VHH binders against StAR-related lipid transfer protein 4 (Stard4). Designs and how they scored, part 22

Target 1, 199 residues: StAR-related lipid transfer protein 4 (Stard4), of Mus musculus (Mouse) (q99jv5)
Amino acid sequence: ASISTKLQNTLIQYHSIKEDEWRVAKKVKDVTVWRKPSEEFNGYLYKAQGVMDDVVNNVIDHIRPGPWRLDWDRLMTSLDVLEHFEENCCVMRYTTAGQLLNIISPREFVDFSYTVGYEEGLLSCGVSVEWSETRPEFVRGYNHPCGWFCVPLKDSPSQSLLTGYIQTDLRGMIPQSAVDTAMASTLANFYSDLRKGLR
Key: E = the ipSAE of ESMFold2; O = the ipSAE of OpenDDE; V2 = 0.75 times the mean of E and O plus 0.25 times the DockQ between their complexes.

## First folded at step 18 (VHH; framework vhh_8ghr_2)

Design C21 (from B22 with T108V; at its last look DockQ between E and O 0.71; V2 from the best seeds 0.00; counts 0 for: pae E 2.3 > 2)
Fold by OpenDDE, look of step 18:
Structure C21 (fold): chain B 199 residues (1-199), chain A 124 residues (1-124)
Amino acid sequence: as target 1 above (199 residues)
Amino acid sequence: EVQLVESGGGLVQPGGSLRLSCAASGFTFSSYVYIGWVRRAPGKGEELVARISPSGGSTSYADSVKGRFTISADISKNTAYLQMNSLRVEDTAVYYCARKSATVSTGVKAFDYWGQGTLVTVSS
């Protein structure tokens, strides 16, 4: 309970950061990615935003821990819910595919995940937690507080505004420049893949 | 033990309607599972016609059934439904209810539990 509350508050704080504090990292037709130095680690906090042509619940159901995620997210190669405390609160383990022509090898994450109402929409957020079980074939990454806000558009309830905050420490021996490039691209691809999955 | 039991199949004329039920036991509908209806027509492969996240309410349909079929779930009864309207001869198949779960015991890969199936025959 303490974790979920802190996590939620942290994400709300991120969501209140002024526009002038962000720098554009990647801009494509249908999504913009910003970044700013993270206060959590020696890396960046990324902000991504795009309009989804679907209702909040469907968008979040595709993002939150569950069977839907693996159906569309090409970066995620496995997902297991290790523990669930309630309907919207769990610990999950997932793996990611290699990136940048295998410069970035596959990663494993163990995250506390929490989904909660936010305004007229939903917040799905998470943070990595310590987990004793290790698999040597994976490098363990670490997600600092991250999450996705999804709210309906005022003028079009069938559409949603999806805003993500991501700050991932991939760890391992990889050039920082590669990480930075990969993160921006990954977030852009996330929206693209999600849009395809929602069709 | 996890079980899925289909019911509601039968013979119906083209243009008719039928409602299938899938009673689930041994687990509870949650955001960590979704229920799918998969059909197997004679001489054809399996087709996922519809799926639902019972908790979140999200649904998905095959193009072949969009606008005609509606998948739903009653959490209180731990039962999923498939309302089939405007049935066509090509809808003739054995319809299976299946579960996909994100739990650590099975992972999220394929449907891990299936019902016995219920036959739907659309014929004049």
Scores: ipSAE 0.711, ipTM 0.861, lowest interface PAE 0.9, mean pLDDT 93
Fold by ESMFold2, look of step 18:
Structure C21 (fold): chain B 199 residues (1-199), chain A 124 residues (1-124)
Amino acid sequence: as target 1 above (199 residues)
Amino acid sequence: EVQLVESGGGLVQPGGSLRLSCAASGFTFSSYVYIGWVRRAPGKGEELVARISPSGGSTSYADSVKGRFTISADISKNTAYLQMNSLRVEDTAVYYCARKSATVSTGVKAFDYWGQGTLVTVSS
């Protein structure tokens, strides 16, 4: 309960950061990506925003831990629910594919995940937790507080606005230019792949 | 033991309707599963025609059935349904109910449990 409340409040705080504190990092069609220095680690907090041609519940069902995520997310290669507490929270372990011709090798993450109401929509958020079991084929990364807000788009009953906050420490020895490229590519691909998955 | 039992198949004329049921046991519907309907004409490959996340209500349909078929679920009865309207001869197939769980890691998009199938024949 305490971890979920702290996580939720942190994401709401990120969602309240004034627009002039963000710097545009990338803009692809109707998806905008911003970043600012992270307060959690020596890296960046990324913000992404774009319109989805689907209702909130469908969009978030495709993002939260569940059976839909691996159908569309080309970066995520596995997802295991290690502990489930309730319908809306769990500990999950997931893995990601190698990126940039495997300059960034496959990663694994063990995250607490929490999905909760936000305004007329939903917030699905997560943060990495301690997990002693490691696997030699993966580098264990760490997600600082992250999440996706999804609310109905006003005057557009079939659409929703999806805003993400991403704060990932990939760990390992990776050139900084590769990290910057991977984060930008991941966010751009996330929206395009999710849109295809919702069709 | 996880089981899926289909019912509601049969013979129907073109333009008619059928409602298939998939009664589930050995697990309860949750946000960590979806139920799919897959059809196979004799001697042909499989086509995923519809999916539903029972607790979340999210659905997806193949283009070949969009607008004609409706998938739904009744959580209290632990049962999923496929309402098939405006049936065509091409819809003739064995229809299977299948489950996908978030905890299945042996293959992307793999269903981990299947029903025995129910035959739908669309013919004059």
Scores: ipSAE 0.445, ipTM 0.771, lowest interface PAE 2.3, mean pLDDT 88
ESMFold2 (binder alone), look of step 18: mean pLDDT 79; pTM 0.802

Design C22 (from B22 with T108I; at its last look DockQ between E and O 0.77; V2 from the best seeds 0.00; counts 0 for: pae E 2.4 > 2)
Fold by OpenDDE, look of step 18:
Structure C22 (fold): chain B 199 residues (1-199), chain A 124 residues (1-124)
Amino acid sequence: as target 1 above (199 residues)
Amino acid sequence: EVQLVESGGGLVQPGGSLRLSCAASGFTFSSYVYIGWVRRAPGKGEELVARISPSGGSTSYADSVKGRFTISADISKNTAYLQMNSLRVEDTAVYYCARKSATVSTGIKAFDYWGQGTLVTVSS
């Protein structure tokens, strides 16, 4: 309970950061990615935002821990819910595919995940937690507090605004420049893949 | 033990309606699972016609059944349903209820449990 509350509050704080504190990292037709130096680690906090042509609940159901995520997210190669405390609170383990022509090898993450109401929408957030079980074939990454806000558009309830905050330490031996480039692209691709999955 | 039991299949005329039920036991509907209806027509492969997250309520349909079929779930009964309207001859198939779960021990993209199936025949 303490973890979920802290996590939620942290994400709300991120969501209140002024626009002028962000720098554009990537801008495509249907999504914008910003970044700013993270306070959590020697890397960036990324902000991504785009309009989804679907209702909040369906969008979040595709993002939150569950079988839907594996159906559309090409970056995620496996997902296991290790523990669930309640309907919207769990510990999950997932693996990611290699990126940037295998410059970035596959990663494993173990995250506490929490989904909760936010305004007229939902917040799905997570943070990596310690997990003793290790698999040598994977490099363990670490997600600092991250999450997705999804709220309905006021003028179009069938559409929703999806805003993500991501700050991932991939760890391992990777040039930082490669990581930075990959993160921006990954977030853009996330929206693209999600849109395809919602169709 | 996880079990899925379909019912409601039968013979119906084109344009008719039928409602299938899938009673689940051995697990509870949650955000970590979704239920799908998969059909197998004679001489054809498997087709996922509809799926639902019982907890969240999100649904998805194959293009072939959009506007005609409706998938739903009753959490209190741990049962999923497929309302089939405006049935066509090409809808003739064995309809299976299947579960996909993100919980430990399944960790796969495929459905992990299936019902025995129920035959739906659409014929004049």
Scores: ipSAE 0.692, ipTM 0.854, lowest interface PAE 0.9, mean pLDDT 93
Fold by ESMFold2, look of step 18:
Structure C22 (fold): chain B 199 residues (1-199), chain A 124 residues (1-124)
Amino acid sequence: as target 1 above (199 residues)
Amino acid sequence: EVQLVESGGGLVQPGGSLRLSCAASGFTFSSYVYIGWVRRAPGKGEELVARISPSGGSTSYADSVKGRFTISADISKNTAYLQMNSLRVEDTAVYYCARKSATVSTGIKAFDYWGQGTLVTVSS
């Protein structure tokens, strides 16, 4: 199976995890963030869910690698497509701003990204890949399989349900309390920032 | 080389309509770029009025033009369009077509390529 097929299947499996396996980590407005121990690394798999006031295609276009992402995502500071294979998959390198007064210093990630159909909507997913070139101003983090499912709301065709699964190893020396705070807050802020970007 | 060529500007009365075109060459329309229309009125700064991802069809509009302007693209012609309806005197400006790429290998800038502009004058 290809890397994209394995990645897709992993995300579909996460989307099937029963609700009683999840613990609430944060609620902000109408967005809920849950977590459970990861099976990929010594850390947590986070789940986030909320409704977006836009159609699936527009929501996912703002999340996938592309020209919209830096217009709204205040955490992401750069994005570069290092290799692109097809319209729906590429290798990208992106960077994030420092957080918590630089307790979490700026990170960079090099990810394989894949966007594909899922039911009546889309799945945009990714996983970090090996990339030998590093830059000293960033700590190289690692994303285990992650992704965003976006499907239309059946009785509200102008709205979509956006569900994310995130497993990020930030690497470096970071207090665990800072990691927990950053992950849950980042996911809640993601929804708020994306909503503003879609307007 | 990347080129953007606007056309379709002119004089129109308030309440009228006009369609601008932006013919692109030197790159492939894809989900990794969007095309924007930016206008500059006399003595005013720049305003980004509309954006489109030509391959994905996603669009965004400034509040000042929402409901009156429609951006679209024809991938087979490598061309983006701005349909301007219910024009007002305050829509008078030079309209520029511009490209934004997702890729930032060096420096940070929102738009990396610009057309020469086309004048739209709305006057009774």
Scores: ipSAE 0.423, ipTM 0.759, lowest interface PAE 2.4, mean pLDDT 88
ESMFold2 (binder alone), look of step 18: mean pLDDT 80; pTM 0.801

Design C23 (from B22 with S105P; at its last look DockQ between E and O 0.65; V2 from the best seeds 0.55)
Fold by OpenDDE, look of step 18:
Structure C23 (fold): chain B 199 residues (1-199), chain A 124 residues (1-124)
Amino acid sequence: as target 1 above (199 residues)
Amino acid sequence: EVQLVESGGGLVQPGGSLRLSCAASGFTFSSYVYIGWVRRAPGKGEELVARISPSGGSTSYADSVKGRFTISADISKNTAYLQMNSLRVEDTAVYYCARKSATVPTGTKAFDYWGQGTLVTVSS
């Protein structure tokens, strides 16, 4: 309970960061990715935003830990819910595919996940937690507080505004420049893949 | 043991209505579970006609059934339903209830449990 509350509050704080504090990292037709130095680690906090042509609940159901994530997210190669709690909390383990022509090898993450109402929409957020079980074939990454805000558009309730905050420490032996480039692209691709999955 | 049991299938005339039920046991409807109705028509492949997140209430439909079919779930009964209205001959199929869950390691995009199916025949 303490973790979920702190996590939610942290994400709300991120969501209140002024626009001028962000720098554009990637801009495509249907999504913008910003970044700013993270306070959590020696890396960036990324902000991504785009409009989804679907209702909040369906968008979040595709994002949150569940059976549909693997259907559309090409970066995610496995997803297991290790523990589930009341009020839409769980611990999940997932793996990611290699990126940048295998410069970034596959990663494993173990995250606490929490989904909660936010305004007229939902917040699905998460943070990596320690997990004793290790698999030598994967490098363990670490997600600092991250999450996705999804709210309906005021003028079009069938559409949603999806805003993500991501700050991932991939760890391992990777040039930082490669990580930075990969993250921006990954977030852009996330929106693209999700849009395809919602169709 | 996880089980899904369909009921409610039968013979109906075009334009008629039918309500299918899927009684689930061995697990509870949660935010990590989705229930789908998949149909298999003679000579055709499988088609996901509708799915629901029982806990969240989100639903989706195939274009072929939009406006005619309604998927719903009763958490208290651990049962999902498919209300089929304005039935057409092309809706004739075996209808399966299926589950997807992130609590079961599947590593696949497929549903992890299926019912035995119930036959729906739409004919004059």
Scores: ipSAE 0.438, ipTM 0.750, lowest interface PAE 1.5, mean pLDDT 92
Fold by ESMFold2, look of step 18:
Structure C23 (fold): chain B 199 residues (1-199), chain A 124 residues (1-124)
Amino acid sequence: as target 1 above (199 residues)
Amino acid sequence: EVQLVESGGGLVQPGGSLRLSCAASGFTFSSYVYIGWVRRAPGKGEELVARISPSGGSTSYADSVKGRFTISADISKNTAYLQMNSLRVEDTAVYYCARKSATVPTGTKAFDYWGQGTLVTVSS
């Protein structure tokens, strides 16, 4: 089984989890964030959902590894495609800014990324892989299977429904309350920043 | 070697139209790149007027040109275009085509390759 097939199947499984298994973690305007305990690590699987005023291809182009991401994502401080196999899959390295006045210091992730069709839209998903090179200014985090589903709205095809599943092990010595605060805020800010980037 | 070659600049009256071309060589359009048009007018700084991801057709425009300029690409010709309608005197500038790529050694917000520019003069 290839990493891309396992990753895709895992995300589709998360997308089928019944609503009563989720607990609301945050609501900001028209964005809702839920969570449930992760089966991958001692932490949470987060779900986020909101409507984007753009078509699927443009929304996903701004999220996937590529030239648009650093134009709008205030948390992401660098992005490098280290290896690419085809247009739809690559290994990428990215870094994030410190959060909560640097209580969460800058992180680095090295992820396999895969973008594929899903219904009349797209799924862009990823998972961290082993990468021996480390840099002392960053803590190496780990993304368990994560991804973004984006489909056209049934009654408004110029709009898209964007649903994300995120389970990040930030690693290091971080108070759990700081982790919970950072994850919920990061997901809400993701939507607001992306909306600004699409305008 | 990556090259970007602009063409199509010239003199046009206010309210007129002009179409710029950016012929790319040394790389293929993909989801990892976008092409931008940047202009410089005398006594003013740079302005990024339009961007396109040629493979997906994703576009973005500066407010100053939105509704008047249209960016497009022909993947088979490895060429991007800027259609400039309803031109104004303040659109007078040297227009540069530039590339941004996620596959460069470090991910940044900066363009890594630039064309030599093509002059657009809007005057009666």
Scores: ipSAE 0.585, ipTM 0.830, lowest interface PAE 1.6, mean pLDDT 89
ESMFold2 (binder alone), look of step 18: mean pLDDT 79; pTM 0.798

Design C24 (from B22 with T106Y; at its last look DockQ between E and O 0.80; V2 from the best seeds 0.00; counts 0 for: pae E 2.2 > 2, unsure alone 63.6 < 65)
Fold by OpenDDE, look of step 18:
Formats: structure tokens, sequence, C-alpha cells
Structure C24 (fold): chain B 199 residues (1-199), chain A 124 residues (1-124)
């Protein structure tokens, strides 16, 4: 309970950061990715935003821990819910595919995940937690507080505004430039893949 | 033991309606479980016609059934439903209820449990 509350509050703070504090990292037709130095680690906090042509619940159901995430997210190669405390609170383990022609090897994450109402929409957020079980074939990454806000558009309730905050420490031996490039692209691809999955 | 039991299939004329039920046991509808209706027509492959997140309430449909079929779930009864209206001859198939879960004990990329199926025949 303490973790979920802290996590939610942290994400709300991120969501209140002024526009002038963000720098554009990537801009494509239907999504913009910003970044700013993270306060959590020696890396960036990324902000991504785009409009989804679907209702909040469906968007979040595709994002939150669940079996459908694997259907559309090309980066995610496995997902297991290890523990669930409530309907909207769990510990999940997932793995990611290699990126940038395998310069970035596959990663494993163990995250506390929490989904909660936010305004007229939903917030799905998470943070990595310690987990004793390790698999040598994966490098363990670490997600600092991250999450996705999804709210209906005021003028079009069948559409949603999806805003993500991501600050991931991939760890391992990776050039920082590669990480920075990969992260921006990954977030852009996330929106693209999600849009395809919602069709 | 996880079980899914379909019912409600039968013979119906074109334009008619049927309501299929899927009674689930051995697990509870949650945010980590999705229920789908998959049909297999003679000589054709499997088609996911509808899915629902019982907890979240979100639904999706194949284009072939949009506007005609409605998937729903009653959490209190741990049962999913498929209301089929304006049935067509091409809807003739065995309809299966299937579960997809992210739970580590039985979570898989694909549907991990299936019912025995119920036959729906649409014929004049």
Amino acid sequence: as target 1 above (199 residues)
Amino acid sequence: EVQLVESGGGLVQPGGSLRLSCAASGFTFSSYVYIGWVRRAPGKGEELVARISPSGGSTSYADSVKGRFTISADISKNTAYLQMNSLRVEDTAVYYCARKSATVSYGTKAFDYWGQGTLVTVSS
C-alpha cells in the first residue's frame, strides 16, 4: 500500500512538470518524445505523448500487466504475473528483446505494477523491485518510477490521450549514446505497436 | 482444476439469434485474465471472434462479427457470454471459450485453457 501510494504520487509529480523543462528527443507524426535529466539515476526521464483512437479502458487493458501485452508489443518477449495483491496491484516479471542490432542485449525486469483511476481516466504505473531469482541469460534492468496516464479527450470520448513517463536503467555495458537513441525510438515504436494492437 | 464449459449452441435459421455461455471454474475473473470466443468452421482455421477483459470490461471483435455479436461477462457468476444476433450461414462453427492468463503458474502467450466447444449451425 505504501509503495502504490508513493508511486502514484511520484507519477503525478512527473505529470505536473512544466513544458519548458522538457526537450524534444523524437518527434514523429503521431507521437512526441521528450526527455530531461532524471533525478533517480544517471540517465533521462522520458515523456511520451500521443492520441489513441480508443477508449481509456481498452488502451490501459493493453498496457497493464496482462496476457494481451505480448500480442502487440514487439519489445516484450515474456510476461509473468508473479504475485497479485489486488485486482490492480501485482508484481510482474517480463523480458525484452534485443535492440539496435543486439548492441542492447535482452533484459529482464521485475516490477511492482499498480493501476488506479486518474481524473476521468486511468494511471498504470510501476517500479522495479528486488527479486532474488535470477536467470543468467538475462541482464536485469531497473525501472525507476514510470507509468502511463490515459485520459479521454474532452471533445472525443472515443479517443484517449496517452502520456508515458519512463526512466529505465538498462544496466550492463552499453554505450550511453546507444541507450539514449534506443529509448526514444522504443517509445515511439511503443505507440505504433499499440495502435496496431488496438485495431 | 481450470475448466471452461460452453453451452447454448444449436440449430438456428439465418437472421436468428443465439446466446452462448461459458462457465468458468478453477479460477476467477481478474484483471490478469482474458476470455475469448474462438470458432472453428468446417474447412477453415480458427478465428478469434471476440474477447473480453472481465475485470476491466474492455471488449474487441473480429470484423466479421462486429455489430452482430456481443461478448460480456458476469463476474459474480464467473461466466462469459456471447450474444449472437443476425446470424449468417458463414457463422456456422464450433465455438470455443478460451482463457488467456498472465499468471506465472499457467500464463502463456496463447490461450492456455479451452472448453470442449459448442456447435452452432446456421441453416435454412
Scores: ipSAE 0.660, ipTM 0.840, lowest interface PAE 1.0, mean pLDDT 93
Fold by ESMFold2, look of step 18:
Structure C24 (fold): chain B 199 residues (1-199), chain A 124 residues (1-124)
Amino acid sequence: as target 1 above (199 residues)
Amino acid sequence: EVQLVESGGGLVQPGGSLRLSCAASGFTFSSYVYIGWVRRAPGKGEELVARISPSGGSTSYADSVKGRFTISADISKNTAYLQMNSLRVEDTAVYYCARKSATVSYGTKAFDYWGQGTLVTVSS
């Protein structure tokens, strides 16, 4: 009924999609990126998974809207919490750097963000919302329901399994092949950058 | 009015310990802030020594202090701490407590509020 409940349920649905519906898009070290056609837009739903050498709370604190994100995420160039309703939900605005020699120019997103318990870990998820203020130096993109599941590894209490579901419409006039390349690479780089930030 | 007040600095011999405190006022700890300790030695630049998100307990340390320093927080006292063990002469510096916030009023990559500093001198 509420936006947070609908968002959470959608992410849990994605997390239940059977393995045979996914196709591998990229593997780098112990990070795998899969994709399948999106049911939300003309593009792909991406899944990424990898082990983080840190506990769930620290991993998710570095991902959710907050002070840690800009310390490590080289793609994210700004992050502002525009409204915060509770400790676990807010509207945030963030921007990304240009990619592929500016074939993808800097983007701006305004997302509702919600962080909640999931099993013995956390789910941090989001979806873009309408926000009238725009800035001419950015193209306004749109995130369809997306999120990160992070749970402890059973026999390795210092480690966590981080699984993401990403559906970004970058908008603008971008060749589809550039979009697909950027999405898979962005997810692999996300893990690499996050690991450096957690050290 | 947001304020950060450091205390606990002083003179200590190499191998000794000190505990620094950072009393916060004008805001409460949340998932949208972290508290950091930054030090400046005479004639040197600044070094970010440790960070803590008091609400979630997330921490980070500079390589130069890992295993020797521990950052912590007491939410009920609105205070962060830096326990410094096995102190070395090169740890001599003014230690500043600083805040980083992601809210609209304070959302930046940089620290938005700083304390006045507390001097730590490690010498024989």
Scores: ipSAE 0.476, ipTM 0.783, lowest interface PAE 2.2, mean pLDDT 88
ESMFold2 (binder alone), look of step 18: mean pLDDT 79; pTM 0.803

Design C25 (from B22 with A110P; at its last look DockQ between E and O 0.68; V2 from the best seeds 0.00; counts 0 for: pae E 2.3 > 2, unsure alone 63.8 < 65)
Fold by ESMFold2, look of step 18:
Structure C25 (fold): chain B 199 residues (1-199), chain A 124 residues (1-124)
Amino acid sequence: as target 1 above (199 residues)
Amino acid sequence: EVQLVESGGGLVQPGGSLRLSCAASGFTFSSYVYIGWVRRAPGKGEELVARISPSGGSTSYADSVKGRFTISADISKNTAYLQMNSLRVEDTAVYYCARKSATVSTGTKPFDYWGQGTLVTVSS
């Protein structure tokens, strides 16, 4: 079972978790964020869902590793595709801005990324991999299996339903209240910033 | 060596149409790049008018050209196109084809390679 197959299957499993296992963590406009304890680390698995006013391919092209992401994602400060194996999978390195007046200092992540079909839409997913180079200006975080499902709305062919699963270990020494705030804020801002980027 | 070569500029009347081409060499179109058209009118700065991810067909347009310009790509010819319809005098500019690859875009021009430009003049 390759890394991409295991990752895809894990995300499909998350997408099948029953609604009664989730607790609502935040609702902002038409976006709902849920969470449940992670089975991967001492933290939470977050689920987010909202409607995007664009077709699946355009939505996912703005999320997957590529040239669009830095045009709109204000949290992401750099993105490099370090290796690509096919059009749909790569190893990428990205960095994030400091948050909460730098209580959470800038992070870097090195992730395997895989984009594949899902129903009438797409799944773009990722997981951190080992990467020996470190840089002192960043704390190396770790993404456990994460991803975005995007499927068309049946009655609205110009719209898509975007559902994300995020479980990030930010590493370092961070107050728990800061972690909770950062994750909630990141997910709320992701949807609003992406919508602006799709215009 | 990455190279972008524009063609198709010229003189047209208001309301007319023109198609620009951007022939790319030294790289293959993929989901990890997009091609943009940027124009510079006399005495004005740069305006990004259209972008396309040739793989997958994702596009974006400036408000000033939306509904009039269409960007497209032919992967087999490694060429991007800008179809410009309903041209106006204010569309007069030098049009540049440019590439963006996945990399840091922090307060500088995001494109890493530019063509030489092709002049479009819209005049009676």
Scores: ipSAE 0.474, ipTM 0.776, lowest interface PAE 2.3, mean pLDDT 88
Fold by OpenDDE, look of step 18:
Structure C25 (fold): chain B 199 residues (1-199), chain A 124 residues (1-124)
Amino acid sequence: as target 1 above (199 residues)
Amino acid sequence: EVQLVESGGGLVQPGGSLRLSCAASGFTFSSYVYIGWVRRAPGKGEELVARISPSGGSTSYADSVKGRFTISADISKNTAYLQMNSLRVEDTAVYYCARKSATVSTGTKPFDYWGQGTLVTVSS
């Protein structure tokens, strides 16, 4: 309970950061990615935003820990819910595919995940937690507080505004420049893939 | 033990309606599972016709059944349904209820548990 509350508050704080504090990292037709130096680690906090042509619940169901995520997210190669406390609160383990022509090898993450109501929409957020079980074939990454806000558009309730905050430490031996480039692209691709998955 | 039991299949005329039921036991509908209806027609491969997240309410449909079929779930009964309207001859198939879960050891498998299926025959 303490973790979920802290996590939620942290994400709300991120969501309140003024626009002028963000720098555009990538802009494509349907999504914009910003970044700013993270306060959590020697890297960036990314902000991504785009309009989804679907209702909040469906969007979040595709993002939150569950069977839908694996259906559309090409970056996610496995997902296991290790512990579930409540319907919207769990510890999950997932693995990611390699990126940037295998410059970035596959990663494993163990995250606390929490989904909760936010305004007229939902917040799905997570943070990596320590997990004793290790698999030598994977490099363990670490997600600092991350999350996705999804709220309905005022003028079009069939559409949603999806805003993500991501700050991932991939760890391992990867040039930071490669990580930065990959993250912006990854987030853009996330929206693209999600849109395809929602169809 | 996880079990899925389909019912409601039968013979129906083109344009008719049929409602299938999938009674689930051994697990509870949650955000970590979705239920799918998969059909296998004679001489054809498997087709996922509909999916639902019983907890979240999200649904998806194959293009072939959009506007005609409706998937739903009753959490209190731990049962999923497939309302099939405007049935066509090409809808003739064995319809299976299946579960996909994000729980441990499911991996990327499309479904981890299946029912025995129920036959739907659409014929004049």
Scores: ipSAE 0.751, ipTM 0.876, lowest interface PAE 0.8, mean pLDDT 93
ESMFold2 (binder alone), look of step 18: mean pLDDT 77; pTM 0.779

